# Designs tried in a protein design chat: VHH binders against Sushi domain-containing protein 2 (SUSD2). Part 12

Target 1, 195 residues: Sushi domain-containing protein 2 (SUSD2), of Homo sapiens (Human) (q9ugt4r445to639)
Amino acid sequence: RLASAFGDPHFVTFDGTNFTFNGRGEYVLLEAALTDLRVQARAQPGTMSNGTETRGTGLTAVAVQEGNSDVVEVRLANRTGGLEVLLNQEVLSFTEQSWMDLKGMFLSVAAGDRVSIMLASGAGLEVSVQGPFLSVSVLLPEKFLTHTHGLLGTLNNDPTDDFTLHSGRVLPPGTSPQELFLFGANWTVHNASSL
Short names: E, the ipSAE of ESMFold2; O, the ipSAE of OpenDDE; V2, 0.75 times the mean of E and O plus 0.25 times the DockQ between their complexes.

## First folded at step 4 (VHH; framework vhh_7mjh_2)

Design u1 (from t11 with T28R; at its last look DockQ between E and O 0.78; V2 from the best seeds 0.00; counts 0 for: pae E 6.2 > 2)
Fold by OpenDDE, look of step 4:
Structure u1 (fold): chain B 195 residues (1-195), chain A 122 residues (1-122)
Amino acid sequence: as target 1 above (195 residues)
Amino acid sequence: EVQLVESGGGLVQPGGSLRLSCAASGFRFSSYAMSWVRQAPGKGLEWIGRIYSGGSESYNPSLKSLVTISRDNSKNTLYLQMNSLRAEDTATYYCARHPWGYSYGPDAFDIWGQGTTVTVSS
């Protein structure tokens, strides 16, 4: 099942719910206790090609870890507008290689603007540059049904519970924009949990 | 041509140390996870440890305290440092390439070296 985040930023949950959340900060896109999968994203104002800062926020970095796997962060490069990849907080160089067999994951970089991450669980991520922001797609196997939470929702074929707070409280589908903002903010990554 | 060549084996006394090397050629060494595997006379293969392309290491719990795996990607070389060697460490030691980094054990290799023999004896 596919979920995605793109633009400034628009979210499509695993169950197909659409919403926009423009908070600035680091947020939990996905957590799954089944494999201790964690996907986090950083939202910031973007920098356009002319050097002007955007009014809205977008994703500028994505970090992923599963269990005791390596930690991979994909972020927008400040200078080139392309992607920069970090492994366990260290910048990777792809001058001699375009893919890596890492602990618990496989990393592939294509054309400098797209990164694919395949996890041992079968989960997958694709991070790409789209304008001044990142686009993120997360693909989960069926075994993750009922085992996910975060901004990308609960994967269970029920879109009515996609706005589940960290506490487990479910906001209704007709939630107001103000409440949706609070929903997004509720999934802020705490400093101690930042990948 | 893809190739792995082990070296550094020999005769050592109990309690001694030895460093094995594995020279890789014919492929993008820096992208692959690599393992050390050994086979004692008359015994099956035993997985020693694994190092991923990013440098993370995994070890056989029974050998973790006695071995250290490292790699130098600039030299396309894999290393196995062994300390406090015992008679039961006598074996032929192989380096092997992992085509995929999700499995642990002797069944997850696609390329092998010819092996280097280590004999621990007084």
Scores: ipSAE 0.114, ipTM 0.584, lowest interface PAE 2.0, mean pLDDT 91
Fold by ESMFold2, look of step 4:
Structure u1 (fold): chain B 195 residues (1-195), chain A 122 residues (1-122)
Amino acid sequence: as target 1 above (195 residues)
Amino acid sequence: EVQLVESGGGLVQPGGSLRLSCAASGFRFSSYAMSWVRQAPGKGLEWIGRIYSGGSESYNPSLKSLVTISRDNSKNTLYLQMNSLRAEDTATYYCARHPWGYSYGPDAFDIWGQGTTVTVSS
């Protein structure tokens, strides 16, 4: 099962719900207790090719850890337009290699613009550049059914509960743009839980 | 030709320290998880620990306080620091490479060195 986040930022949940949440800050895309999987993203204004900032926000960084794995962050490289990979908060060089066998994950970089991460659980992330922002895809194996939370929704083949708040309460069908901001803000990363 | 060559073994007194080296060649060392494994005379293989491509370490719990694994990717070299050595640490010490995508198990090695012998005795 696939979910994605891209553009301004636009989200497609694991169960297929589409929404846009134009927040600024750090957000939980996915938490899955089954394997202690955590995926977080940063949303910021972007810089257009003419040097001006975008009016809305998009994803500029994504970080992942599963259990006691290494922590990988992929972010837009400052002033280069490509991707930069951080391993446990330190910039990682791919000058002589395009893949690495890390603790709890396998990391692969295709040129400077696509990063693939495969977790020990079988979960995968693919990150690429999209204009001034990142495009992020998350693929989960079937064992994650009923075990996910966050902006990418609850994976249970029922999109009506994809807007589940941290408390467990579900926003009703036909949720307004203002209520979607409440959903997005509800999944804000607090400083202590940041990857 | 893929090779792992251990060095630094020898005779050491009980309570002493020793650092072993493993020189890697013929493959992209910085991309692989690497392990140290030992075999005492007449006994089976004992996994000591692993260091992942990014420097994270995992150890055999019974040896964790006695050993430290490190790597220098710029020199294609793996190290094993051993402290407070005991007679039962007498063994041949091997470095070993984990196969691609198999870094999660202590028994999954595709390339081995020929070993370096450490003898702990008075």
Scores: ipSAE 0.089, ipTM 0.605, lowest interface PAE 6.2, mean pLDDT 80
ESMFold2 (binder alone), look of step 4: mean pLDDT 85; pTM 0.852

Design u2 (from t11 with S53A; at its last look DockQ between E and O 0.73; V2 from the best seeds 0.41)
Fold by OpenDDE, look of step 4:
Structure u2 (fold): chain B 195 residues (1-195), chain A 122 residues (1-122)
Amino acid sequence: as target 1 above (195 residues)
Amino acid sequence: EVQLVESGGGLVQPGGSLRLSCAASGFTFSSYAMSWVRQAPGKGLEWIGRIYAGGSESYNPSLKSLVTISRDNSKNTLYLQMNSLRAEDTATYYCARHPWGYSYGPDAFDIWGQGTTVTVSS
């Protein structure tokens, strides 16, 4: 099942719910205790090609780890407009290679603007540059049903519980923009848990 | 042509140390996870440890305290540092490449070196 985040940013949950959340900071896109999968994203104002900052926020970095796997972060490059990839907080160079066989994951970089990450569980991520922001797609195998939470929702074929707070409280469909903002904010990554 | 060539084997006294090297050619070494495997006379293959492209290491628990795996991607070389060698460490040591996306099971390795022999004897 596919979930995505793109733009300013717009979210499509695993169960197909659409919403926009423009918070600034680091947020939990996905957590799954099944494999201890964690996907986090950083939202910041974008920088246009002319050097002007956007009014809205967008994703500027994505970090992923599963269990005791390596930690991979994909972020917008400040100078090139392309992608920068970090392995365990160290910048990787892809001058001589386009893929890496890492601990618990396989990393592939295409044309400097798209990164694919395949995890041992079968989960996959694709991060690409879209204007001044990143687009993120997460693909999960069926075994993750009922085992996910975060901004990308609970994968269970029930869109009515996609706005589940960290506490487990579910906000109803059609919740107000103000409540949606609080929902997003509720999934802020704490400093100690930041990948 | 994809090739792995081990070196550094030889005769060493018990308690000694030895560093083996594995020179890789014919492929992008820095992208691949690599392992060391050994085979003692009359015994089966024994996995020693693995190092991923990113440098993360994994070891056989029975050997972890005695070995260290490292790599120099700029030299396309894999290393195995062995300390406190014992007679039971006598074996032919092989380096092997993990095909991308595969680190375990029967398909864990797709290319092997010819091996280098280590003999631990007084």
Scores: ipSAE 0.090, ipTM 0.580, lowest interface PAE 1.9, mean pLDDT 91
Fold by ESMFold2, look of step 4:
Structure u2 (fold): chain B 195 residues (1-195), chain A 122 residues (1-122)
Amino acid sequence: as target 1 above (195 residues)
Amino acid sequence: EVQLVESGGGLVQPGGSLRLSCAASGFTFSSYAMSWVRQAPGKGLEWIGRIYAGGSESYNPSLKSLVTISRDNSKNTLYLQMNSLRAEDTATYYCARHPWGYSYGPDAFDIWGQGTTVTVSS
């Protein structure tokens, strides 16, 4: 099953719920205890072509780790455009290769504008550039059913519980903008849990 | 033609140290996970450890305190550092390449070197 985050930032959960959350900071997109999968994203204002900041926020970086795998971060490349990939906090150079067999994941890059990651569990992540922001897609195999939490929702074929807080409390459908901000803020990454 | 060539073997006294090298050619070394494997005379193969494309390492638990694997992608070379050598470490040492997609696929090796012999004896 597919979920995505793109634009300012617009989210489509694994069960198909659509929402927008204009937070600033680092957030949990997905946690799945089944494989110890963690996907986190950074949201911040973008820079428009005329040099000004956007009025809203969008995703500018995403990081992933599964179990004891290597940690990969994909972020906008500030000075050159396109994407920059970090492996365990160090910038990767793709001088002669377009793919790497990393610990617990397979990384590939196309044209500097699209990065694909396949995890040992079968989960996949695709990151591309969309204007001043990233577009992120997460694909989960069926074994993750009932095992996900975070901004991309609870994968259980029931969209009514996609706004589940860290405590397990569920916000109702039709949530106001104020309550959506509470949901987003509830999934803020704490420093000890940062990838 | 893809090729792996080991070197650095020889005679070493017990308690000594030795560094083996594996020169890779004919493929994009920096993309692949690589392993060291050894075979003592008359015995089966024993996996020593693996180093992934990004430099992360995984070791046979029985050997992890005595060996260190490293790679230099600019020289297309894989290394095995061995310390505190004992007579039972006498073996032919091979480097081996894991196939494309190893990080999420089956455990396998698709290219082997010819081996270099290490003899630990007084």
Scores: ipSAE 0.518, ipTM 0.838, lowest interface PAE 1.5, mean pLDDT 84
ESMFold2 (binder alone), look of step 4: mean pLDDT 85; pTM 0.849

Design u3 (from t11 with E57T S58D; at its last look DockQ between E and O 0.70; V2 from the best seeds 0.46)
Fold by ESMFold2, look of step 6:
Structure u3 (fold): chain B 195 residues (1-195), chain A 122 residues (1-122)
Amino acid sequence: as target 1 above (195 residues)
Amino acid sequence: EVQLVESGGGLVQPGGSLRLSCAASGFTFSSYAMSWVRQAPGKGLEWIGRIYSGGSTDYNPSLKSLVTISRDNSKNTLYLQMNSLRAEDTATYYCARHPWGYSYGPDAFDIWGQGTTVTVSS
């Protein structure tokens, strides 16, 4: 099952719920205890072509680790306008290769502006540039059913519980800006859990 | 032509150290995960450890205190550092390549070197 985050940032959960949360900081997109999968994203104002920051925020980085895998971060490149990939917090070069067999994941890069990550569990991420921000897609195999939480929702074929807080409390259908902000802020990454 | 060539084997005294090299050619070495494997006389193959494209390593738990695997992607070379050698470490040592997509696919080796022999004896 597919979920995505793009734009300002706009989210489509695994069960199909759409929302926008214009926060600034680091957020849990997905955690799944089944494989110890963690996907986190950074939301911040973007930089427009004239050097001015955007109004509102969007995703500028995403990081992933599964179990004891290598940690990969994909972020907007400061100097090239494309994507930059970090492996265990060190910048990778793709000048001589377009793919790498890393610990617990397979990494490939197309044209410097699209990065694909395949995890040992069968989970996958695709990251690309979209305007001043990232576009992120996450694909989960069926075995993750009932095992996910975070901003990309609870994968259980029931979109009414996609706004499940960290405490387990479910915000009801009929989203308001205040309720969406509560949901988004509830999934803020704190220093101890940061990738 | 894809090849792996080991070197650095020889006779070494107990308690000594030895560094083996594996020169890779004919493929994009920096993309692949690589392993060291050994075979003592009259015994089966024993996996020593693995190094991924980015430098992370996994080791056979029984050997992890005695060995260090490293790679130099700019020289297409894989290394095995062995310390505190004992007679039981006498073996032919092979480098081996994991196939493309190993990190999310089946664990296997598709290319082997010819081996280099290490003899630990006084």
Scores: ipSAE 0.487, ipTM 0.820, lowest interface PAE 1.8, mean pLDDT 83
Fold by OpenDDE, look of step 4:
Structure u3 (fold): chain B 195 residues (1-195), chain A 122 residues (1-122)
Amino acid sequence: as target 1 above (195 residues)
Amino acid sequence: EVQLVESGGGLVQPGGSLRLSCAASGFTFSSYAMSWVRQAPGKGLEWIGRIYSGGSTDYNPSLKSLVTISRDNSKNTLYLQMNSLRAEDTATYYCARHPWGYSYGPDAFDIWGQGTTVTVSS
């Protein structure tokens, strides 16, 4: 099942719910206790090609870890407009290789503007540059059914519970923009949990 | 041509240390996970440990306290540091390349070196 985040930023949950959340900060896109999968994203104002800052926010970085796997972060490169990849907090160079066999994951970089991450669980991520922001797609195997939380929702074929707070409280469909903002803010990554 | 060449083997006394090297050529070494495997005389293959492309490692629990695997991607070289060697550590030591880093055992490798022999004896 596919979920995605793109633009300023628009979210499509695993169950197909659409919403926009323009918070600034680090947020939990996905948590799955099944494999201890964690996907986090950073939302910031973007920098346009002319050097001006956008009014809205978008995703500028994505970090992923599963269990005791390596930690990979993909972020926008400030100077080049391409992608920068970090492994366990260290910047990787892809001058000699376009892929890496890492602990618990396979990493590949294409054309400097697209990164694919395949996890041992079968989960996958694709991160690409779209204008001043990142586009993120997460693909999950069926075994993750009922086991996901975060901004990308609960994968259970029920879109009515996609706005589930960290506490487990479910906001109804048709929730107001103000409440949706609070929903997004509720999934803020705390410093101690930041990948 | 893809090739792995082990070196550093020899005769050592019990309690001694030894560092083996594996020189890789013919492929992008920095992309691949690598393992060390050994075979004692008359015995089967034994997996020692693995190092992923990024430097993370997994070890055979029975050998973890005695070995350290590292790599220098700039030199296309894999290393095996062995300490407190015992007679039972006598074996031919092989480096091997993983096509994928999620499997263990002899079937997890697609390229092997010729091996370097370590003999631990007083």
Scores: ipSAE 0.726, ipTM 0.875, lowest interface PAE 0.6, mean pLDDT 93
ESMFold2, look of step 4: ipSAE 0.368; ipTM 0.764
ESMFold2 (binder alone), look of step 4: mean pLDDT 85; pTM 0.855
ESMFold2 (binder alone), look of step 6: mean pLDDT 85; pTM 0.857
OpenDDE, look of step 6: ipSAE 0.271; ipTM 0.682

Design u4 (from t11 with S103T; at its last look DockQ between E and O 0.76; V2 from the best seeds 0.00; counts 0 for: pae E 5.0 > 2)
Fold by OpenDDE, look of step 4:
Structure u4 (fold): chain B 195 residues (1-195), chain A 122 residues (1-122)
Amino acid sequence: as target 1 above (195 residues)
Amino acid sequence: EVQLVESGGGLVQPGGSLRLSCAASGFTFSSYAMSWVRQAPGKGLEWIGRIYSGGSESYNPSLKSLVTISRDNSKNTLYLQMNSLRAEDTATYYCARHPWGYTYGPDAFDIWGQGTTVTVSS
């Protein structure tokens, strides 16, 4: 099942719910206790090609870890407009390689603007540059049914519970923009949990 | 041509140390996870440890305290540092490449070196 986040930023949950959340900060896109999968994203104002800062926020970085795997962060490169990849908080150089077999992960970089991450669980991520922001797609196998939470929702084929707070409280469909903002803010990553 | 060549084996006394090397060629070494495996005379293969492209290491619990695996991607070389060697460490030591995404199970290795022999004896 596919979920995605793109633009400034628009979210499509695993169960197909659409919403926009423009908070600035680091947020939990996905957590799954099944494999201790964690996907986090950073939302910031973007920088246009002319050097002007955007009015809205978008995703500028994505970090992923599963269990005791390596930690991979993909972020926008400030100068080149391409992608920068960090392994365990160290910048990777892809001058001589475009793929890496990491602990619990397989990483591939294409043309400097797309990164694919395959996890041992079968989960996959694709991060690409779209204008001043990142586009993120997360693909989960069926075994993750009922085992996900975060901004990308609960994968259970029920869109009515996609706005589930960290507490487990479910906001109804048709929730107001103000409440949706609070929903997004509720999934803020605390400093101690930041990948 | 893809190739792995081990070196550094020889005769050592009990309690001694030895550093083995594995020279890789014919492929992008820095992109692959690598392992060391050994085979003692008359025994089966025993996995020693693995190092991923990013440098993360994993070891056989029975050997972890005695071995260290490292790599120098600039030299396309894999290393195995062994300390406090014992007679039971006598074996032929092989380096092996993991195919991408496959570091476990029967298909864990797709390329092997010819091996280098280590003999621990008084």
Scores: ipSAE 0.294, ipTM 0.677, lowest interface PAE 1.4, mean pLDDT 92
Fold by ESMFold2, look of step 4:
Structure u4 (fold): chain B 195 residues (1-195), chain A 122 residues (1-122)
Amino acid sequence: as target 1 above (195 residues)
Amino acid sequence: EVQLVESGGGLVQPGGSLRLSCAASGFTFSSYAMSWVRQAPGKGLEWIGRIYSGGSESYNPSLKSLVTISRDNSKNTLYLQMNSLRAEDTATYYCARHPWGYTYGPDAFDIWGQGTTVTVSS
């Protein structure tokens, strides 16, 4: 199953629920205890081509780790407008290579603006540039069914529980825009759990 | 021609240290995960450890405190540092390349070096 986050930022959950959450900070997109998979994203104003900031926010970085894998962060590059990849907090160069077998991950880079990550579990991420922001897609194999939490929802073929809080409380379908903001804020990354 | 060539073996006294090298050619060394494997006389193969493209390492638990694997991607070279050597570390040491996409594929080696022999004796 596929889930996405893009634009201002717009989310499509694994079960197909759509919502927008215009926050600034770091957020849990996905946690799955089955493989100890963690995906986090940073939302902030973007920089337009003329050098000014956008009025709204969007995703500017995404980070992933599964179990004791290497930690990969993909972020917008300040000077070039493409993507920058960090491996365990160190910037990687792809001038001589387009793929790497990392610990617990297979990393591939195309044209400096598209990064693919395949995890040992079979989970995958695609990250690309979309205007001043990132577009992020997450693909999960069927074994993750009923094992996901976060802004990308619970993968169980039932979209009515996609807005599940940390407490386990489920917000009902048709949740108001204000309650939807509380859902997004509920998944804010705490400093100790930041990748 | 894709090949791996080990060097640095020889006779060393117990308690000594030795660094083995593995020169890689004919492929994009920096993209691949690499391993060291050894074979003592009359024994089977023993996996020592692995280093990933980005420098992260995994080791055979029984050898973890005795060895360090490193790589220099600018020189296409894999290294094995061995310290506090014992007679039981006498073996032929091989470097080996994991296949493309090792992280999600079968645990296997597709290219082997010819080996370098280490003898620990005084």
Scores: ipSAE 0.203, ipTM 0.671, lowest interface PAE 5.0, mean pLDDT 81
ESMFold2 (binder alone), look of step 4: mean pLDDT 85; pTM 0.853

## First folded at step 6 (VHH; framework vhh_7mjh_2)

Design v1 (from u3 with S103D; at its last look DockQ between E and O 0.78; V2 from the best seeds 0.00; counts 0 for: pae E 3.0 > 2)
Fold by OpenDDE, look of step 6:
Structure v1 (fold): chain B 195 residues (1-195), chain A 122 residues (1-122)
Amino acid sequence: as target 1 above (195 residues)
Amino acid sequence: EVQLVESGGGLVQPGGSLRLSCAASGFTFSSYAMSWVRQAPGKGLEWIGRIYSGGSTDYNPSLKSLVTISRDNSKNTLYLQMNSLRAEDTATYYCARHPWGYDYGPDAFDIWGQGTTVTVSS
């Protein structure tokens, strides 16, 4: 099942719910206790090619870890429009190879603007540059049914519970933009939990 | 030609230390996870530990305190440092390449070295 986040940013949950959340900070896209999968994203204003900063926010970094796997962060590079990949907080060089076999994951970089991450669980991520922001796609196998939470929702083929707060409280479909902002804010990553 | 060549084996006294090397050639060593495995006389294969492309390591819990795996990607070389060697550590030691960073059972390894023999004896 596929979920995605892109733009300023627009979210499509695993169950197909669409919403926009324009917060600034680090947020939980996905957590799954099944494999201790964690996907976090950083949202901040973007920088256009002309050096102008956007008014709205977008995703500028994505970090992923599953269990005791390596931690991979993909982020926009210094306003160059390309990507940087960090392995356990250290910048990787892909001058010699475009792929790496890491702990608990496989990493590949294409054309300097797309990163694919395949996890041991079968989960996958694709991070790509789209304008001043990142586009993030997360693909989960069926075994993750009922085991996910975060901004990308609960994977259970029920879109009515996609706005589930960290507490487990479910906001109804048709929630107002103001409440959706609070929903997004509710999934802020605390410093101690930041990948 | 893809190849792994172990070296550094020999006779060592109990309590001694030994560092084994595994020279890789024919492939981009830095991209692959590598493991050390051993086979004692009359016993099956025993996994010692693994080091991933990024340098992270996993160890057999029974051997973790006695071994350290490292790699030098600039030299295409894998290392196994062993300390406080015991008679039961006598074995042929192999390095092996992982096609993936996961354990896929029988397919966890696709390339093996010829092995280097370590004998721990007084």
Scores: ipSAE 0.042, ipTM 0.453, lowest interface PAE 2.8, mean pLDDT 91
Fold by ESMFold2, look of step 6:
Structure v1 (fold): chain B 195 residues (1-195), chain A 122 residues (1-122)
Amino acid sequence: as target 1 above (195 residues)
Amino acid sequence: EVQLVESGGGLVQPGGSLRLSCAASGFTFSSYAMSWVRQAPGKGLEWIGRIYSGGSTDYNPSLKSLVTISRDNSKNTLYLQMNSLRAEDTATYYCARHPWGYDYGPDAFDIWGQGTTVTVSS
């Protein structure tokens, strides 16, 4: 099953719920205890070519780790556009290679602006550039049913519980814009859990 | 075309140290995870450890305290450092390439070197 985040940023959960959350900071997109999978993203205003910031926010970086795998971050390259990939906080070069077999994951770069990550669990992550921001997609195999939480929702074929807070409290269907902001803010990454 | 060539084997006294090398050619070494495997005379294959493209390692738990795997991607070379060698470490040592994608274990190798022999004897 597929979930995605793109634009300002717009989210489509694993069970098909759509919402927009214009937060600023670092957020949990996905955590799954089954494999100790963690996906986090940074949302920021974008920078236009004339140096001014965009009105809304979008994703500028995404990071992933599963269990004791290597840690990969994909972020917008500040000065040139395109994507920059970091392995354990060190920038990688793809001038002579387009893929790497990393601990717990397989990393591939296509056309200089699309990064694909296949995790040992079978989970997949695809990151590309979309305007001033990232577009990110997450594919999960069937074994993750009932094992996910975060901004991309609970994968259980029931979209009515996609807005589940850390406490386990579920926000009701028809959630107001103010309550959606609380949902997004509830999944803020704190320093101790940051990738 | 694709080749792995081990070197650095030989006779070493008990308690000694030895560093083995594996020279890679014909493929993009820096993309692949690599392993060391050994075979003592008359015995089966024993996986020693794996080093990933980025330098992270996994080791056979029974050998973890005795060996260190490293790589130099600029020289297309894989290394095995062995310390405090004992007679039971006498074996032919092979380097091997893992096929792309996530896979783990001695049967997940698509290219092998010819082996280099280490003999630990007084």
Scores: ipSAE 0.331, ipTM 0.739, lowest interface PAE 3.0, mean pLDDT 83
ESMFold2 (binder alone), look of step 6: mean pLDDT 85; pTM 0.852

